# VH-VL binders against q9umr5, part 418

Target 1, 268 residues: q9umr5
Amino acid sequence: SYKPVIVVHGLFDSSYSFRHLLEYINETHPGTVVTVLDLFDGRESLRPLWEQVQGFREAVVPIMAKAPQGVHLICYSQGGLVCRALLSVMDDHNVDSFISLSSPQMGQYGDTDYLKWLFPTSMRSNLYRICYSPWGQEFSICNYWHDPHHDDLYLNASSFLALINGERDHPNATVWRKNFLRVGHLVLIGGPDDGVITPWQSSFFGFYDANETVLEMEEQLVYLRDSFGLKTLLARGAIVRCPMAGISHTAWHSNRTLYETCIEPWLS
Key: E = the ipSAE of ESMFold2; O = the ipSAE of OpenDDE; V2 = 0.75 times the mean of E and O plus 0.25 times the DockQ between their complexes.

## First folded at step 21 (VH-VL)

Design kh40 (framework fv_nofazinlimab; at its last look DockQ between E and O 0.71; V2 from the best seeds 0.84)
Fold by ESMFold2, look of step 22:
Structure kh40 (fold): chain C 268 residues (1-268), chain A 122 residues (1-122), chain B 112 residues (1-112)
Amino acid sequence: as target 1 above (268 residues)
Amino acid sequence: QVQLVQSGAEVKKPGSSVKVSCKASGGTFSSYAISWVRQAPGQGLEYLGYIIPIFGGANYNEKFKGRVTITADKSTSTAYMELSSLRSEDTAVYYCARVDFDEYGSYGMDVWGQGTMVTVSS
Amino acid sequence: DVVMTQSPLSLPVTLGQPASISCRSSQSLVWRDGNTYLNWFQQRPGQSPRRLIYKVSDRDSGVPDRFSGSGSGTDFTLKISRVEAEDVGVYYCMQGTHWPRTFGQGTKLEIK
């Protein structure tokens, strides 16, 4: 029998967005219990990410308890950050496959379509003023905003991303790393035509340096210091990188070829 | 020079709702937040919530038990505060105030509207 | 919620004399960036509040130099070196570090 699958949605999103993904799973893995978590929908996805992590934790605990053989996570966009935090804070999680579907794992430095009319120049160069304040950190977008030109402000102000990446020291770092390392596989999915995740390599733990040159996962300090376990996972053969061109941000969960190539093999 | 101009005074019955507007002129409306604060007669200041228009996201003081809704219309540079299920205790002057995000980290309500008196009486 | 406690609540003062208002918070107001987001406001009779001081001690533009702020952590003070007639009104401290933002009870300054 197949392990249950838990689906976590992204910013301004809801469970309905995953109807095609549910159809694909039903066709290829009939009998699989799939739960698309219906929490923090729409505007509620702007709530602080730690509040979302707590709410999703409460929802996944009974599902994991009823499946002692393990579960799989499919986590889309902002939802991939929620899921990674879950894996760190839950000392009793039983996740086999963590499938990160175009998630900004190293942060975001790009305008959203709904924001781009707001400034004479790109908003991304000025958003740090909002995001690296007490007011901005009360919203999810700012919890993973990563301005490569104001890295000092990011490191000091971030309430979420700098902590779960181990970029700012904290008392729980050892425990969070240990918990995260209990995952069976980390499946990273994304691509150059996403159009929203910026840089798109954030979905693979890559990110900009100060010159906006992309450094890949293996060039990141958090990887080199193994701050939360990426180097250990890669050495174990537990990281799967599945890039795919030609897919826009809102289409990752409705493309059958992507499902068959990048998701289906990991839904044992 | 940023100015905040609020809608006029209102008299309401208990159980009804009120919606106060706050129109901004000057500056870039989406580059700051709009806070809502009230002051009952003879009382101090009480924080209701705020909105950051570029996100469309608002934060609400739990004290109001979901009775407050704060929105913004970027096309008119106007923020709104709606308070429902009005009680006599909601009689107050309601202020909007700007929170600017400057390089100095001031983050304080530096520009205030003139206030809107809301009277709740039977 | 962070409780902000002001003292005194009523402050009669002789014109030209100094005035001092205390504000205490139930939690540290130091945010993770190292800054302390403690503000002071003045509300003259019949007017909207006006910000005087932000970040404990930084005077807002156009605020006379007779106003000064000090303090750290949980204990803060607003001082007026020589009270003038235009200073009558209610003074509020406010913390901007924690959600929800909260005000002190206010200190009513009057000329005796």
Scores: ipSAE 0.842, ipTM 0.922, lowest interface PAE 0.8, mean pLDDT 91
Fold by OpenDDE, look of step 22:
Structure kh40 (fold): chain C 268 residues (1-268), chain A 122 residues (1-122), chain B 112 residues (1-112)
Amino acid sequence: as target 1 above (268 residues)
Amino acid sequence: QVQLVQSGAEVKKPGSSVKVSCKASGGTFSSYAISWVRQAPGQGLEYLGYIIPIFGGANYNEKFKGRVTITADKSTSTAYMELSSLRSEDTAVYYCARVDFDEYGSYGMDVWGQGTMVTVSS
Amino acid sequence: DVVMTQSPLSLPVTLGQPASISCRSSQSLVWRDGNTYLNWFQQRPGQSPRRLIYKVSDRDSGVPDRFSGSGSGTDFTLKISRVEAEDVGVYYCMQGTHWPRTFGQGTKLEIK
């Protein structure tokens, strides 16, 4: 039998967004138990990410317990960060494949049409004033805002991304790294036509330097220092990168070709 | 100069709901957070919650156990505070206040509304 | 929740004399960025609160220089070098570091 699949949604999402994914999984892997977690839907997805991590943890623990052979995680957009944190704090998770579906794994510094919709009168260059404050950090979107021009503020103020990345020292860094390394495979999915994740390479742990030049995963300090295990995972062949063009952000979970190419191989 | 103008006084029955408005003028509404604070007669100040309109989300003091709902309309630069299941103890002046995310990082309520008296009585 | 404790709660002062209000927090108000988000508000009779001081010691525009804030960590003080008649009212400290935001009980300043 196939391992259970747990799906975690993104910002402002609900389980309904994954109806096509469920269909694809059912067709290609009949009998798979797929659970789309309906937690922190809609506006509730703005809650602090650590709060979300706790909520999702409570939901996945029973599922994992009933699946001693292991489970697969498919985590979309903001959900990918939630899942990474989840795997970092759980010392007994049994995740075989962690599929990060167009997630801003290295943070967000976007000024796209999507961002303009959320922030019609604000520029990305000024969002640090909100996000790197006690007020802003109470919202999920600020928990992974990564301003390359205000690195000190990011490192100090970020209550989530800087911690799970091991960019700011904390007493759980070693344990979190150990826990995260329990994952069988880390499947990173994203693409240049996403239009929301900015830069799109963030889905592959690439990100801007101080000059807004995109550096690859292997050039990132978190990789070089192996702060949460990326270097180790890569070395043992546990990281899979699956870039795909021509897919908008809201279509990653509803594209059959993407599913067959990037997701299906890891559900066996 | 930024000003906050609140709606008028309310008289409500126990168990009912009240919705107070706070209209901002003279600034960029999307660059603010709007806080709500109340003050019972002869008492101190109590923080209810705040909204960051640009995000469309609010954070609440759990003391109110979900009775408070804060919303904002960016098109009208207006924030709202709704308090449900009203009790006599909810009788107070309700204030909105601006939290400005300026370059100085003050993050305090530097502009206040005039206050809205809400009376809950049988 | 962070408890803010003010002292005294009642402060009778002679005109022209100095005044001092203490505010203590139950835990440190230093945030991750190194700033301390402690505010002082003045509320004159029948008026809305007015912010006087933010980040412990920064004075708002229009606030007389006779007002000063100091302190660190958990202990803070508002001082008025020479009290004037217009200073009558209730003063509140407020912490903006931790959620939920909390106020002190207030200190009522009156003229003797």
Scores: ipSAE 0.921, ipTM 0.956, lowest interface PAE 0.5, mean pLDDT 95
Fold by ESMFold2-Fast, scan of step 21:
Structure kh40 (fold): chain C 268 residues (1-268), chain A 122 residues (1-122), chain B 112 residues (1-112)
Amino acid sequence: as target 1 above (268 residues)
Amino acid sequence: QVQLVQSGAEVKKPGSSVKVSCKASGGTFSSYAISWVRQAPGQGLEYLGYIIPIFGGANYNEKFKGRVTITADKSTSTAYMELSSLRSEDTAVYYCARVDFDEYGSYGMDVWGQGTMVTVSS
Amino acid sequence: DVVMTQSPLSLPVTLGQPASISCRSSQSLVWRDGNTYLNWFQQRPGQSPRRLIYKVSDRDSGVPDRFSGSGSGTDFTLKISRVEAEDVGVYYCMQGTHWPRTFGQGTKLEIK
């Protein structure tokens, strides 16, 4: 039998978005118990990420308890950050494959023409003023806003991303790293035609420097310092990178070729 | 110079709802947040919630959660506060106020509307 | 919720004399960026509140320099060096650091 699969959705999203993904899993791995968590849907996806982590934690505990052989996580967009934190705060998780579908793992900094109503072009340079305030940090989207031109503000104000990435010190950092390292496989998926995640390499732990030049994961301080275990996972052979061109942000969970290439192999 | 202008006084029956508007002029509406605060006759200030129009995110004080809805219409630069299931205890002046995200880090309510008196009586 | 406690609640002052209002928070108002988001508001009878001070001690534009704020952590003070007739009203401290935002009970300043 196959390990159960837990699916965590993204910003302004719901369980309905994964109907095609569920069909693909049923075709290739019949009998798999797939639970798409129907928490923090739509506008509720704007709630602070630590609040979402707590809610999703409560939902995944009984699922993990019923599966001593382990479970798989498929976490889409913002949901990938929720899953990052779940793996760090849970002392007893039994996650085998953590599959991150186009998630801004190093943060978001970009004017997206796809979602102009969220990030108009003139707003990119000024969004740091909203996000790096007590008001802004009470919303998920600001919890992973990472302005490379105001890195000092990001490090001081981020209530979530800077902490889980080990970019700012936290008393729980050692325990979070130990817990995260228990994951079997970290499967990173993303691509240049996403149109929302900016830079798209954020899905692979790459990000802009102060000149907006993308530095890949191996050049990041979080990797070099092994702050939460990326270097250890890579050395273990536990990191899988699966970039794919031609896929827009809302299509990662409904593209059959993507599923067969990047997801299916990790659903034992 | 930013100004906030609120809708006029309302008299409501218990169990009904009220929707107060707050129209902003000057500045860029999407660059700041709008907070809602109320004051019962002879009492102090009580925070209801706020909205950040740029991404439509609103937060409500737990005391009013389930009864308060705060919305914003960017095309008209207008924020709204709707309070349902009205009780006599909801009789108060309701204020909107701007939270500016300026270079000084003031992050507080620096510009206020004139207030809207809502009276709930049976 | 963070409880904001003001003292005194009633403050009669002789015109031209100094006045002082204290505000205490039930937990630290220092945010993770190192700033303290403590505000002071003045409300004259029949008017909307007006912000006087933000970040403990920074004065809003147009606010007379006779108003000053000080304090740290959980203890804060608003001082008026020379009370004028126009200063009559209720003064509120307010914290912006924690959700939900909360106000003190208010201090009513009256001329003796």
Scores: ipSAE 0.859, ipTM 0.932, lowest interface PAE 0.7, mean pLDDT 92
ESMFold2 (binder alone), look of step 22: mean pLDDT 89; pTM 0.917

Design kh41 (framework fv_nofazinlimab)
Fold by ESMFold2-Fast, scan of step 21:
Structure kh41 (fold): chain C 268 residues (1-268), chain A 122 residues (1-122), chain B 112 residues (1-112)
Amino acid sequence: as target 1 above (268 residues)
Amino acid sequence: QVQLVQSGAEVKKPGSSVKVSCKASGGTFSSYAISWVRQAPGQGLEYLGYIIPIFGPANYNEKFKGRVTITADKSTSTAYMELSSLRSEDTAVYYCARVDFDEYGSYGMDVWGQGTMVTVSS
Amino acid sequence: DVVMTQSPLSLPVTLGQPASISCRSSQSLVWRDGNTYLNWFQQRPGQSPRRLIYKVSDRDSGVPDRFSGSGSGTDFTLKISRVEAEDVGVYYCMQGTHWPRTFGQGTKLEIK
């Protein structure tokens, strides 16, 4: 009776991180078929995002085919960007709720505790040199690095985020928008105490301007131009915003109150 | 002002492995990529793969995937290339080379090591 | 993989005369940023390769102005306006745009 749930993990992560989430779903929606995808785990999460999209697409097709009533996606951190692209490239997806769990939807710009082992000294101001090159774009983290002080480089060099957000033209943009708009609900989750996603409002399609002042979704060109359907979804009543304070980046999938407030209502 | 110094020549038996080092001096080790290129005697240049030390994992040419491992140790500013299951056709000079991420977009291996001859013979 | 094809493979030239090397790629080398990541390298006998040109036409520091690069898309040329004895060696074009990075087969420049 309950629609199947597909879970996509994040950077340096694996399916094991979702054991608590599975327990919560089993308690509130017993009998739900939950598939946590074991693809691009650990270091493989640094593979280019388009490669990850292809691999995850192959895994979700048979699950969607077996569920004519639809499926739900729960996509964590970097995984939320993979799911955004999946919904655009699949011309026959049947996703009802797309639950984006603290994902940098407008990009990432900042040093975080999570990234200290990658960047033991602050490198946020210089990472653009690496990321906006052919070499850098062969790594997932650079595919959504969005330096607000080098926005022209981001727009020209980003092989992934600038394309799926419609910030750069693509021959498939019209089809991608049409496909994405088939989603039933876009559930955005995030919060100020995440400590990794910078700015945290990126999880809600907000982002820094050139002065590092956060502009919210409705002030973004991607929203105003309706580049991939955000304005249309919002007008349809299909966007849910669920911010919660007090939750660190690695705790979104293991906090019961977060689950009950932001996730449970969207699992049918 | 960056210099790359490689380890010395190696003679290996078929089926063994070889690990070549490339020590960098000058510049910020984490701010560039290290590429590995080989050249068989009298032949052209062949790209093996590269590593960006701050990210950790390397990218490998599919021809060598499964046999080549590229790593970096930031504490010693040293990159390594290990090639396993050696065959006579792996006999070559192996070079490391820097890819600098400067504001000019020069990317293209501007500083090279001196090369390490690896000979695979019975 | 992108195939890089050089011609000629052997280039005998008289001292003081110009020399020209062609390089063709099996697909466009223009990256999404509008730049073309085509490089030229010189390898003198017994030495490591040395980069001469990057981004089709930009000379590396210390490279004499008699070396020039030109071209676009899939067709590129390296020119030496006045060949000197020290120019003897093998010249390689190399693309950095596509994975994996690939080299041309090399052009051996020799004095007649």
Scores: ipSAE 0.823, ipTM 0.918, lowest interface PAE 0.8, mean pLDDT 91

Design kh42 (framework fv_nofazinlimab)
Fold by ESMFold2-Fast, scan of step 21:
Structure kh42 (fold): chain C 268 residues (1-268), chain A 122 residues (1-122), chain B 112 residues (1-112)
Amino acid sequence: as target 1 above (268 residues)
Amino acid sequence: QVQLVQSGAEVKKPGSSVKVSCKASGGTFSSYAISWVRQAPGQGLEYLGYIIPIFGDANYNEKFKGRVTITADKSTSTAYMELSSLRSEDTAVYYCARVDFDEYGSYGMDVWGQGTMVTVSS
Amino acid sequence: DVVMTQSPLSLPVTLGQPASISCRSSQSLVWRDGNTYLNWFQQRPGQSPRRLIYKVSDRDSGVPDRFSGSGSGTDFTLKISRVEAEDVGVYYCMQGTHWPRTFGQGTKLEIK
C-alpha cells in the first residue's frame, strides 16, 4: 500500500551506503518496495550529469509505470541534482515526495574533504579554471561547481546546474518547469555540520554572493523569477525544509533521528 | 616549464596489452589534463582520451572505449595509457600532451611528449 | 563526431613566399562561453607536434609572428606570411570544443 521508493546515490558512492536507510523504511513502512539504483557507482559517478540523468531515467521509467499511485525519490548529495533534472526532463513522472538529502542545489564552492583528498592543497579559488572549460564540464563535479567570484563564467560554462536552475536560458526551460511542478512535495534536508556541502545552505537553495555572504532561497533570482517553480511550490505549501545540526555528510542516510524527523513523514 | 617524458618503444603480439607511461616534470601535475593521441605510420593524428589527475578519472573516445584505460599517479607525476586486445591497426606512435587550464583559456595541448612507438606484429 | 577537413593536403611553396592553409569543421566550434577552441599544430619530420595557435588566432609563446590564424564558426585559415626552410612539415587543425576532440587530415608544406 505504500508507494515505492527510488534511491539515487552520490559522488563516489554505491547502493551499499543505504543499508541503514532501508532498515528504517522496513521498520516504519513494512512492505515498501525500495529500489536503490546501482548505476554510475564509484568512479562512474564522475560521468557528466546529463549522461547520468539519461541512464537513471531509463531505470526509473518502468518503476514509475508499475506504480500508478506514484513513487517517492530519496536522492543523496550529487544524486539530488540528478533527481532535479529527472523531474524536469520527464513529462510524465508521478513523483509524490522528492526528498533531497544534503544536495548542493545551488552548487558547490568549497574545499571539501572529498576535494581535499583529490587536491594536494586548497584549490577552491582556482578550480574555476578547470571546471569552466570544455574538458572540465565533461566531469560531474564541474557540472555543479559554482564559484561566486566568477559567476559570469559559471553562467556561461555550466552545462548542467545553471540550466536546470534556470540561471541561463534554455529552449526547454518552460517544459522543464511544467514537469518539475508535477512533484507533490520537495523535502529539503541539510545542516551546518555536514562538512562537505559548501555552503551547507546550498541544500536549501541558499548560496554565496560575491562577498561569500549566504543569501537564502527567497533572495535568489532563481526563486524571485520562479525560473523552475520554487516560488510556485512554496505558495502551494509543497516545500518542506528540515535542517538538522550534528550530522556529517556521510551520515545523512544512516541517522535514525534524521530519518524519523525528516524522511519518514513523507513516505506515504 | 613543463616537460613530458614517455617510456620506450614496445613490440607486442596481437591480443596482448601495452601500457605507455608519461612522466611530467615542472609545474603542478594536478593542475592540468593529460591527453593521449596516436599517429599510425604515414597517417594523421587520432584522439584517444584524457585524464584530469586531480579528479582521478578519464574520458575516452567511443572508438576505444572498453580497450583503453588512462590512469595517473599523482605521487610520481606520471600518467599511463593502457590499450588492450591489440590489433595490427594499433601500430602507431602514441603521444601524451598537456592541456593547461591557464587564464588565457588556451586548452589545446601545448606541451607534448616525445612519443612512444608501439608495433603490433601479426 | 565533428569532421575537420583541410585543404590543400599538399602545399609546395617557394621560400620567402606566403602560404595559406584552410580548415573547415562539420559543426560550429563556438563553445557556450563564446570562445572558439580551434588550434593549429606543426609537426616537423621526426618530431612531436607543436602547437602554434589556440583560440583561432592566439599565438603560443615562442611562435614567430609570421604565423597567424583567422576564421569563425566553421571556416578557419592558418597563414605564414614568409615561408622559411624550417617551416617544412605537416600542419594540423584541431577542435577542442566538442567531444571527442578531432584533427584535420594534415597539410604537408614542402619547399619547391
Scores: ipSAE 0.808, ipTM 0.910, lowest interface PAE 0.9, mean pLDDT 91

Design kh43 (framework fv_nofazinlimab)
Fold by ESMFold2-Fast, scan of step 21:
Structure kh43 (fold): chain C 268 residues (1-268), chain A 122 residues (1-122), chain B 112 residues (1-112)
Amino acid sequence: as target 1 above (268 residues)
Amino acid sequence: QVQLVQSGAEVKKPGSSVKVSCKASGGTFSSYAISWVRQAPGQGLEYLGYIIPIFGAPNYNEKFKGRVTITADKSTSTAYMELSSLRSEDTAVYYCARVDFDEYGSYGMDVWGQGTMVTVSS
Amino acid sequence: DVVMTQSPLSLPVTLGQPASISCRSSQSLVWRDGNTYLNWFQQRPGQSPRRLIYKVSDRDSGVPDRFSGSGSGTDFTLKISRVEAEDVGVYYCMQGTHWPRTFGQGTKLEIK
């Protein structure tokens, strides 16, 4: 009856984080087959995102093949970027709802609790030196580091985010756009009290300009050029925006009100 | 200026493990990567892997994956390389070297430790 | 893995004469940022390697200007305009563009 749900976790995370989400789904949509993918857990979440995409692709193919009516994706934090790429590289995905749960879709530019201890005074302003190098790009966090003060370096060095956003050209861009456009609904969730995703509007395809003023999705070149289909999806009525205040980064998958408001309606 | 100082020479039996330290002084330890390179007597240089301390995660050359462990202790500005299941072929000088992420994009190993001789013999 | 091939492997040279070492990579070393991460190292007897050149042609601080690097794509050259006695040692090219990082076999420069 209900389409199966595939869950993809985030940075330094694992399937254990989703116990409450599974309880909520079971309560509101009993009988739903939920698969939380147990790949790239903990420190393995730092592996390059393209490596993670390949591994998750291999795991989702048989699940999608067994569900001719389609599947839903719930992708948390960094996992939302993995799912973005999955939808682009898979010629035959049958995803109905792609639920992006506080994911840095336009990138990350800000100190996190994970990194603050090492560079308490200037972490975000200096990380570009590490990330925009061959060494840095061998780690997932650098694959979506987007320094608005060094946008030229981001565009040239990013091996992942700049490519899937169509910010830098790629031979597969046309096919990736076609594949992504097959998604039924793009459900974007995030909020100002997240405390990790910076700017929080990155979860809604907004991002900093060179003055650190946030420009929303409709002002982004990737939207205006329709580089991977955002403008087309919005015109189809396929983009859902669900911002919620009062939720910290580690609470998105365990807040009942958030689930009922932003996730539950898209799991039919 | 950064200086890298390594632990002293070791003699180990086949099947045992060795842990070599590399202590950094000067500069900001967390602003660079530490690479590990070895050189068997009279032979060339071979790359084992590296760690970026701020990420807390290493990358290993597949040839050594499963036997090599690279770690970093930020509180002591020290990187470590542990190699297990030692064989006679692991007899080599082991070097740590800094990868500085400077504004010039040099990204090669510009500062090296003095080397640690590890001899594996029965 | 990217294979780095040096020639010659043994280079006897007369003091004051020029010396040239070639390095060839099995794949292009141009990274997506347009930079080529080809390094040259010198290892004097009993010492740790010392980087001389990075990004094909940029000299490290303190490296004499008689050392120069050139090349592009897959073919690279290290030149010493006037060899001095202190130059004896083994020279290695190294690529930083691809994982894993790899070195050439080394070229032993000896004074005749």
Scores: ipSAE 0.825, ipTM 0.919, lowest interface PAE 0.8, mean pLDDT 91

